# Designs tried in a protein design chat: VHH binders against CLA biosynthesis isomerase (cla-dc). Part 25

Target 1, 281 residues: CLA biosynthesis isomerase (cla-dc), of Lactiplantibacillus plantarum (Lactobacillus plantarum) (p0dx41)
Amino acid sequence: MASFIASDQDVKNFLTAPSMNDQEGIGFAYATDEAVLKALIPAPLKLMAPVVCGYVVHMGKPTFSAPYLEESLFALVSYKDKMMGAYPINLLLHGPGAESGVIAGREGAGIPKKLADDIELRRNDNSATATVERHGKTLLNVSWTAGELNDPSIMKQFAGQLALGKEAEMNSFFYKYDIDQHEDGTNHFSNVQLVATQLRSLADQVEPGNLSIQLESTDDDPFGELKVLKPLGAAWFHFDTSVMFNTLKLDEVDAATTMPKLLTGRYDRSFFNPKAATYII
Key: E = the ipSAE of ESMFold2; O = the ipSAE of OpenDDE; V2 = 0.75 times the mean of E and O plus 0.25 times the DockQ between their complexes.

## First folded at step 13 (VHH; framework vhh_vobarilizumab_d1)

Design h6 (from g6 with D108T Y109V; at its last look DockQ between E and O 0.59; V2 from the best seeds 0.00; counts 0 for: pae E 5.4 > 2, unsure alone 61.6 < 65)
Fold by OpenDDE, look of step 13:
Structure h6 (fold): chain B 281 residues (1-281), chain A 125 residues (1-125)
Amino acid sequence: as target 1 above (281 residues)
Amino acid sequence: EVQLVESGGGLVQPGGSLRLSCAASGFTFSSNYMAWYRQAPGKGRELVAGISRGGSTSYADSVKGRFTISRDNAKNTLYLQMNSLRPEDTAVYYCARGDTFYIKYSGTVEPFDYWGQGTLVTVSS
């Protein structure tokens, strides 16, 4: 019988080695304005290249939720010139498991996740498309056509992330923080920390191809700020497994300088201004 | 080249039965979602039935319990068994190819990119 009370074993097993299994969809990369992208990266992380990476994938068998679709835009960054990895700028989720995915990501790992209004991912023959919609606007429209990359020079980056038939490890950098509600009703951010989460993934399908991509902005999701200067490439891919197996606390950082860069990925403008709550899903 | 060729249409009395076939070629039939549409005179096309790669089926409310969609992957053929036919079922029936991969949780059916020429079904006394 279902119960509101979890067992001790359940508590112990809470988000144990979360795995995003059976991932399938489009990965992509495009060149963007370096200054703009750099400004989005919180210290002490450093931008490695003026490239935005992203994906739209179906999470078919996550261990912590029902299936869902996920979009992400991220940058390649380094920590102290020793650790390299991805810094996700935003993630949008949609589907039956989206709520769980958002909660697990945000509360568990400090991942900037929000819910999309709609995500569509489709493939036929040697072409695929994905669309991401939020607050009445198509924020992202991406297409993959099997064949050559727009720019073959980006292959090195894809190869590192999508090693076919081999386990690949990748770092993802996130910022965690606490919210402290004061007696006067104000909320304050505290204990802002940079963390690195390690992912182990096994790709069993990777098909490179040509990228076409369009971005649009809303006040809550300013995707257009990351302008597409040049599409570099895309790939259709499938991950059999992708497991989080390690998280390192790297640094405590200043809330005042860091939080401005973190809020948009996590909150709509209505959190900052009640008058901004103009959209009803 | 992708081809869809419908057959089996004809004139039938109310209460009668017909079996439509759609011969598919030019693609891996077993990998695609498939569907039947129909268009009555003066009306728009409407979805009749769909079948997934795995064989899951869906039907329009108007044909539930009367029509059955099925597929034979070995023969690259889609079928529509139509029983208890009514005059309102009179239409040109089209076979449609869906995608090899499609995820949209807010939608009911996936879109289609290829259509057959159609086969006419006339239900009349």
Scores: ipSAE 0.593, ipTM 0.819, lowest interface PAE 0.5, mean pLDDT 94
Fold by ESMFold2, look of step 13:
Structure h6 (fold): chain B 281 residues (1-281), chain A 125 residues (1-125)
Amino acid sequence: as target 1 above (281 residues)
Amino acid sequence: EVQLVESGGGLVQPGGSLRLSCAASGFTFSSNYMAWYRQAPGKGRELVAGISRGGSTSYADSVKGRFTISRDNAKNTLYLQMNSLRPEDTAVYYCARGDTFYIKYSGTVEPFDYWGQGTLVTVSS
């Protein structure tokens, strides 16, 4: 029978390494304003290129939940010029496993996850589309058409990150923090830390092609700040396996200079602007 | 050009059996979700049975245990075996092609982009 008290075996199973098996969808990259993107990257991470990368994928067989769809926009960054990887600015999740995915990511590594109102991912023959909707707008509309990249000069980097038939290890960088409440009811941030999750992924399908992409903003999700100056390319891909095998604590960072760059990806405007409540009915 | 051609319809008595076939061409048949729909006189189309590229099947409650969907990827052919037929199974039966990949968990969805012309099944004494 179910109980609010978990068994010892349940606790043991809870602690197993998560895998994101059968992951499939559209990945893409576009050029954006370097100064705008750089300003979003908290120290000590350093922006590697004025490029936004992203994806809309189906997480088909996650080990911790029912399936779900996920969108992300991320920057390419380095830590101390030695450790390179993705810095996700946002992730939006939708589907039967989405709530569990948000909880797991927020608690495990401080991943900036929110729930979308809807995500669609569709492919037919040699073209695919995806849309992400939240709070009354389509925030992201992306399409891929198999064939030539918009800018073939990125082919080596794009292909190398998704090498077919070979396991690749990738870092993703996040910031974790605590929120403590004072006796007067006000809050403060503590223990603000840079972490890296490490994934081992096996791509068994990568089909490069042409990107078409439009972004829009709402008060809660200002995707349009990351302007599309030049679409660079897209690919349809499938990861057979993707295992999150490690999380590293890298650095302790200053809350006052870091937290302003973390809030929008994790919270809606109503959390910190009382006047934003005018759209909540 | 995508083509779906149904055959095997006809007149059958209640309790009888019938097998429908759908010959597919103009696409990679093995990569698509496929389905049978039916439309009774004066009614909208309804899903009867579906089959994934990997062979997983689903059925409407009204036909479970009586109908079997199958596919032969080598012959590019979809089948519907209909047993224990009833008068309420009388309809035009359509073969339909789904997308090679499609996921959406909410909202109205048009999961099928090509339909055959249909084959009439009449169940009467």
Scores: ipSAE 0.109, ipTM 0.637, lowest interface PAE 5.4, mean pLDDT 87
ESMFold2 (binder alone), look of step 13: mean pLDDT 78; pTM 0.781

## First folded at step 14 (VHH)

Design i1 (framework vhh_7aqx_2; at its last look DockQ between E and O 0.22; V2 from the best seeds 0.00; counts 0 for: pae O 8.2 > 2, unsure alone 60.6 < 65, placed apart)
Fold by OpenDDE, look of step 14:
Structure i1 (fold): chain B 281 residues (1-281), chain A 126 residues (1-126)
Amino acid sequence: as target 1 above (281 residues)
Amino acid sequence: QVQLQESGGGLVQAGGSLRLSCTTSGFTFSSNYFSWFRQAPGEEREFVGAISRSGGSTDYADSVKGRFTISRDNAKNTFYLQMNSLKTEDTAVYYCARGDTFYIRYSGDYEPFDYWGQGTQVTVSS
């Protein structure tokens, strides 16, 4: 019988080694304005290249939810010139498991996740398309056509992460924080921490190809800020598994300087201005 | 031409075991994930299980979890459904399917299957 009370074993098993299995979709990279991208990266992380990476994937068999689609834009960054990895700027989720995915990511790992209105992913033999919609606007339109990359030089950046048939480890950097409400009703951010989530993934399919990409902005999702200066390439890929096996606490950081860069990926403008919620879905 | 063909079906007593095979041709086997479905008389076709391209991930319907196992042999272009602890309610025509061209809608529903076998009858007697 269903119960509101979880067992002790359930508690113990809570988000144990969350895995994103059977991931399939479009990965892409494009050149963007370095100054703009750099400004979005919180200290102490350092931008490695003026490149925006991203994906639109179907998460077919996550261990923590029903299937869902996910979009992400992220930068390649380093921590103290020792650890390299991805800094996700934004993630949007859609589908049956999207709620669980958002909750697990945000509360469990400090991941900047929001729900999309719609994510569509299609593949036909040698081509694929994906669209991401939120608040009535198509924020992302991406296509992959099997064949040559727009710029073959981009392979150098991805060769280590997309090794076919081999387990690869990667770091994803996130910032966790607490919210405290004061007596005057104001909320304050505290205990801001940089963490590195470590993932072990197995890619069993990677098909390079030509990228076409378009970005648009809303106030809540300023995708267009990361302008496409040059598409570099895309790939259709499949991860058999991707396991979040560890999280490292790296550093405590100043809330005042960090939070401005974190809020948009996590919250809509209605959190800052009650009058901002002007749309009806 | 893409082809999938089931084999290994038959009559088995409850509690028994049966192994189904799906042999494929006409495409690169290792590039595809595969699934098993079944359809009992008067019932809708239902998902039984799936296996990823590498075979490292599998998924099963709740009704068969712990009893059925899917595996694949890329060298033989064949994937399998091992059925243990069979029950009378497992009686159905079993179909193998290939995932290839697919469409994922905003609802999260997707259509990953484009080719099917002809099916093999599995009958579990009491």
Scores: ipSAE 0.010, ipTM 0.295, lowest interface PAE 8.2, mean pLDDT 89
Fold by ESMFold2, look of step 14:
Structure i1 (fold): chain B 281 residues (1-281), chain A 126 residues (1-126)
Amino acid sequence: as target 1 above (281 residues)
Amino acid sequence: QVQLQESGGGLVQAGGSLRLSCTTSGFTFSSNYFSWFRQAPGEEREFVGAISRSGGSTDYADSVKGRFTISRDNAKNTFYLQMNSLKTEDTAVYYCARGDTFYIRYSGDYEPFDYWGQGTQVTVSS
């Protein structure tokens, strides 16, 4: 029988490290304006290259939900010149497991997740496309064609990360925070902290190729700010397993300088402008 | 450029057999799965059966299971529908279709088949 009270076994299962198993789709990288990208990176993280990486993937067998599609754009960053990894700027989710994915990521590690209106991921022969739609526009349209990368020199960087048949570990950096309410009803931010999630992934398929990519903006999702100056490459990949096995608390950080860089990936304009409203039925 | 063309339709007595062919061009045949569909007058198009890229897995509608067999010949870029023990209810236009190698979309129109043939008429008389 179902109950509002979780059993001891339910609690034990809830505490199991989440996995994004059977993950498949397009990964990509492109060069962008360095000053623009640097400005988006909160201290103490440092931008390592003027490159935006991203993906559109199907999470086929997540351990915490039904399957879903996920898009992300992220920067490559370092923490104190000793931990390197991804700083995701946004993630958009769509599908039957998407609501659970947003809840898990937002609560577990402060991951900047919102729901997309639609995501399509399609492969025919040696080419693939993906689209991500939200609030009246296609925010991202990406294509991969098997073969040479746009810039073959970037392959050295990818090959070490995605070696077939071997586990690869990756850090992802996020900022968590609380929103507390004063006795007069106004809000303030507290407990703003940098965290790192650690992921162990086993790639059993990696097919490098040529990237074609277009970004568009809406007021809610200004993807076009991260201009595509040069496509660098893409790959079709499959991870058999991808386990988030650790979350590290790194630094508490200043709210005033940090929060302006976090809100857009997590909230729409309705939170910032009383005259902005989007109605979806 | 991508083309699918059915052939082998015609008239047959109930209890008889026909073999339909779908000849393809303009793409790498071995990279795709394929399906047969049919449409009787005044009815919606219905699934008949499908065959995997390797040919090792097939699936059939209940109405034809045990009577119809799908196969493929990668050397000839062709796949087939062998129809045995035909019934008058099998009278329809039969279509072949090419499936994507991967396609996920949870909303909007689900479009797993991107190219279709022109159709071939099968008429089963009593």
Scores: ipSAE 0.192, ipTM 0.701, lowest interface PAE 4.6, mean pLDDT 87
ESMFold2 (binder alone), look of step 14: mean pLDDT 77; pTM 0.780

Design i2 (from h4 with F27S T28I S31I Y33A; framework vhh_vobarilizumab_d1; at its last look DockQ between E and O 0.03; V2 from the best seeds 0.00; counts 0 for: pae E 21.4 > 2, unsure alone 58.5 < 65, placed apart)
Fold by ESMFold2, look of step 14:
Structure i2 (fold): chain B 281 residues (1-281), chain A 125 residues (1-125)
Amino acid sequence: as target 1 above (281 residues)
Amino acid sequence: EVQLVESGGGLVQPGGSLRLSCAASGSIFSINAMAWYRQAPGKGRELVAGISRGGSTSYADSVKGRFTISRDNAKNTLYLQMNSLRPEDTAVYYCARGDTFYIRYSGDYEPFDYWGQGTLVTVSS
């Protein structure tokens, strides 16, 4: 029987580790302006290469929701020369499970997720295309064609990081924070900390190929700041399983220097400018 | 009620050109992905070309470089410009509108809920 009160079993089930199984789509990489990308990376993370990586995928069997489509752009970073991984700059979600995915990611690990207005991902034979739309523009238009890479040097690194038919563990870095209110009604940030989520993934298909990519900006999503200086390559991939098995709390960080780099990943201009509004039905 | 009405089919010689139109009414045209499919006699439907809300296009390998899909959101109309037509392009061409995603690599997958009645294109001498 449905109730606003969750049962003890419901609470127990809520605490199980999430999985993002049956992921399929386009992964890609391109070279960008090093100074621009480095400026987006909060301390103590360090940029490893002037490369933006990204994907547009279908999350076919997430354990916490209906299926959804997801886009991300991320940097390759290190933490204290000890751990390496992805630092996602943005994630946009669309589809029947997307709202649940945004809630889970934000609350669980501070993942910078927003809802897209539309995401399309389409493959026919040895080519695929994807588009991501939000607030009046196509922010990302990406294509993969199986075969020749734009620049094979980066795909050597991709192949080394993604072993077909074997489980691989990888880190993703995020910054969590709380927003608390003062007695006078104004807000402040507290508990700003760097975390790493650790994923165990099994890639059972990776088909490398040529990347074509274009980015655009809106006031809310300035994707064009991450300029495409040189496409490096793309792949169609399928992950059979991907389990978030661990979260590490790494550092507390300074709010004043960190929060300017975090807010736009979760919030639109209406949070910053009282004369900014969006009306979509 | 969504209605899709194709026009512009006919008989052409090999190497000729045709422009197909699909007028859409009912639900909001500019939100959805649109596509052209074709069905030759005795065959299943196959995807010819697709276009997203934002204008991103895709094509079957058999028509790349010869066919161009486009849309006019102000007129709620989808177009297919077909150049360098071949006898194997002979088929009934259908306009389709999507209420879901096409993510899977499959000729059998049909992610569209709304279809027109079709317009016949015959390419023969």
Scores: ipSAE 0.000, ipTM 0.094, lowest interface PAE 21.4, mean pLDDT 83
Fold by OpenDDE, look of step 14:
Structure i2 (fold): chain B 281 residues (1-281), chain A 125 residues (1-125)
Amino acid sequence: as target 1 above (281 residues)
Amino acid sequence: EVQLVESGGGLVQPGGSLRLSCAASGSIFSINAMAWYRQAPGKGRELVAGISRGGSTSYADSVKGRFTISRDNAKNTLYLQMNSLRPEDTAVYYCARGDTFYIRYSGDYEPFDYWGQGTLVTVSS
């Protein structure tokens, strides 16, 4: 029976081991400006390489939502030279499950998620294309062609993460924070915390290939800031499952120095300036 | 050359059941999304059901709860189990091969690049 009241069991089951099952799409990597990328990484995380990684995928069977499409750009980073993982800079979602995906990610895990206007992912036998649109602009256009990577030397770096037929564990680093409104109407960020979400994934297919990629910017989504200096490669991949099985609280960090790097991935400029929303879809 | 061949159509009474099959050849079946479309007399072609590479399924509202799409990658075969058939289900049913099947937020569907010749399903008393 439908009710506004959740059962005790429902509460206990809330986002239990959230999983992105039947995940399929394009993964890619390209070289970018090191200084620019470093500047986007909040302390105490350290950039491992001047490489931007990303994906456009169809989430076919998420445990917390209807299916949706998702785009992400992320950096490879380390924490205290002990933990390595991904630092997602942005995530855009589209489709029936996109709202739930955004909410689950943001509130549950501190993931910088926003809704896209449109995401398209297509594959034929030997090639695939993806486009991401937001605020009337195509922000990302990416193509995969089956075959050799643009730079075969990167295989050594990524082969471990996309091992076929075996479970792989990965860390994703996020920052969580609280928002407090003061009596004067201003909002302040507090309790900024670095966390590591641990994922266990099983890839059943990985097909390397050639990458073609184009980026564009809007004020709300400055994808072009991460300029493509050199495409390195792409892969079509399928994950049977990807489970967020644990979250580690790592450090409390300074809000003043951290939040400037977090806001754009989470909020449009209208949050900072009510007059900023001037686009027409 | 990619070929899709539908079978299983025929005449059935209202409330009856049919199972359609689509045999795919000339391609790697397991890497493609698949779908069933139908076209009734005097109407346009419409999506009935889709299935992704990984087995995620979607259905038109008109058939939800009655039809089930499935696939057997080992046999390169797509299926449509049709239960509780209605006269309005009368149509030529087509098998289609696509990319990564998903339902857009707006209700649009990813296009498909190969089609079968179709199989006629007639629901009549």
Scores: ipSAE 0.008, ipTM 0.306, lowest interface PAE 9.9, mean pLDDT 88
ESMFold2 (binder alone), look of step 14: mean pLDDT 76; pTM 0.778

Design i3 (from h4 with Y33A S52T; framework vhh_vobarilizumab_d1; at its last look DockQ between E and O 0.28; V2 from the best seeds 0.00; counts 0 for: pae O 5.8 > 2, unsure alone 64.2 < 65)
Fold by OpenDDE, look of step 14:
Structure i3 (fold): chain B 281 residues (1-281), chain A 125 residues (1-125)
Amino acid sequence: as target 1 above (281 residues)
Amino acid sequence: EVQLVESGGGLVQPGGSLRLSCAASGFTFSSNAMAWYRQAPGKGRELVAGITRGGSTSYADSVKGRFTISRDNAKNTLYLQMNSLRPEDTAVYYCARGDTFYIRYSGDYEPFDYWGQGTLVTVSS
């Protein structure tokens, strides 16, 4: 029976081993300006390469929500030269499960998620396309054509993330923080911490191909800041499962130096200035 | 050669049920998204339901809660369970291979590349 009151068992089961099952879509990588990308990476994470990675995928059977589409841009980073993984710069979600996905990610794991106006993903036998729209602008247009990568040297990067038929563990780095409102009405960030979410994934399909990609910016979503200097490659992929099985607390970090790099991925400019919300959807 | 053969259509009374089947051959069925379309007399073809490789499903608003799309990869067969049928469900139903699969929850859908010959479903008192 539906109730506003959760059972004790429900509480215990809250976001237990969140899994993104039946995940399918386009993964891609392109070369960008190293200085710009590096500037977006908060300490103590270190950029591994001047490459932006990303995906547009359909989450078909998430354990925590209805299905949804998700876009992400992320960098490859290292922690203390020992742990390597992804640092997501942004994530946009769309579809029936998007709200739940955003909430689960943000509150549960500190993931920089926002809602898109629209995400479209199409595939035929030889090619696929995806578009991401927010605030009346197409922020991302990406296409995959089956065949050879733009740059075969990037294969090592894809192989690490998309090992076909083999379980792979990956780290995703996020920053969690608290928001405290003071008596004067101002809000302050505290307890900023770097965490590593550990994922176990099984890819059952990986199809390399040629990448075409276009980025555009709004004030709220400055995708164009990560300029495409050279497309490197794309792949159509399918994950049977991807499980977030653990989260490591790595470091507490300084809020003043870290938060400027975190806010845009999580908040629109209206959070900083209500007059900034001038768009019509 | 890719082949899709629909079956299970027929005459049914309002409120009745039918189960359509689509036998697929000539390609790796488990590697493709699949869909059901329908075309009523004098109307355009419309998406009824889709299913991804992994089994995620989507439905037109008009059939949500009444129709269920499913697949058996071992049998290379796509199914459409149709319950609570209405006269407005009268149409030729087509099975489509997801060569061109549009993953979206609303809006117009691009047709798939391969289609069956269709099976007629008539809902009439």
Scores: ipSAE 0.017, ipTM 0.448, lowest interface PAE 5.8, mean pLDDT 90
Fold by ESMFold2, look of step 14:
Structure i3 (fold): chain B 281 residues (1-281), chain A 125 residues (1-125)
Amino acid sequence: as target 1 above (281 residues)
Amino acid sequence: EVQLVESGGGLVQPGGSLRLSCAASGFTFSSNAMAWYRQAPGKGRELVAGITRGGSTSYADSVKGRFTISRDNAKNTLYLQMNSLRPEDTAVYYCARGDTFYIRYSGDYEPFDYWGQGTLVTVSS
């Protein structure tokens, strides 16, 4: 019988490590303005390259929800020159599992997730496209064509990390924080922490190719700030499994200097200025 | 080279039946969604029926209950069984190939990137 009260077994299952199994779609990388990208990276993370990486994928068998589509743009960063990984600037989700995916990611690790209005991912033979739409614009339009990379030298650098048939571990860095409400209803930030989630992923399909990519901005999602100076390459890939097996608390950080770099990936202009945002109705 | 070759069209009386076939070559047929479209003279193409790679079917409201789409992956062939034909079913019928991968949750029909040459179905006395 359904109930508002969860059973002990329900609670136990809720606490298990999440997996994002059966992921398939387009991964890509492009060069961008180093100063612009560096400015988006909160201390103590350091930018490793003037490159934006990203993907548009279908999460076919997540353990916490129905399937959904996900977009991300992320920077390559290090923590204290000893731990390297991704710093996602945003993630946009769409589909039947998307709401649950946003809640789980936001509450679990402070992942900058919002809902997209629409995501399309399609492939035919040796070419694929994806689009991500939110608040009246196509924020991301990406194409992959199997074959020659735009810059083959950069893909060779990363090919060993996504070696076919080998399990790879990857770090993703996020900032968690609390919003505490004062007696008068105003809020303050507290407990702002740098964390790393660690994923173990098994790629069983990787098909490199040529990238074509266009970004646009809305007031809520300023994707165009991450200007495409040079497409570097794309790949169609499938991860059989991708398990979040560990979360590390790395550092406590200053709210005043950190939070300005976190809010736009997590909240729309309605939280800052409700009359400035554009909505699709 | 992708080829889709439709056959089985012809002249039939109202209330009659026809079975259309589409022979596919140049791609892995079992990996694609397939569909039938039709185009009446002077009109745009419209979706008639679709079938996923896994065998799930869908139909336009105008043909539901009268038409049956099916596929034989061993013979690389798509079929459309058309029963209880009406004069408004008169059209050129096209076999269409869907994408090898397509996901979108927003309610539009699945895009199709290649069509055959078509086979004419005429429903008249």
Scores: ipSAE 0.326, ipTM 0.783, lowest interface PAE 2.7, mean pLDDT 88
ESMFold2 (binder alone), look of step 14: mean pLDDT 79; pTM 0.800

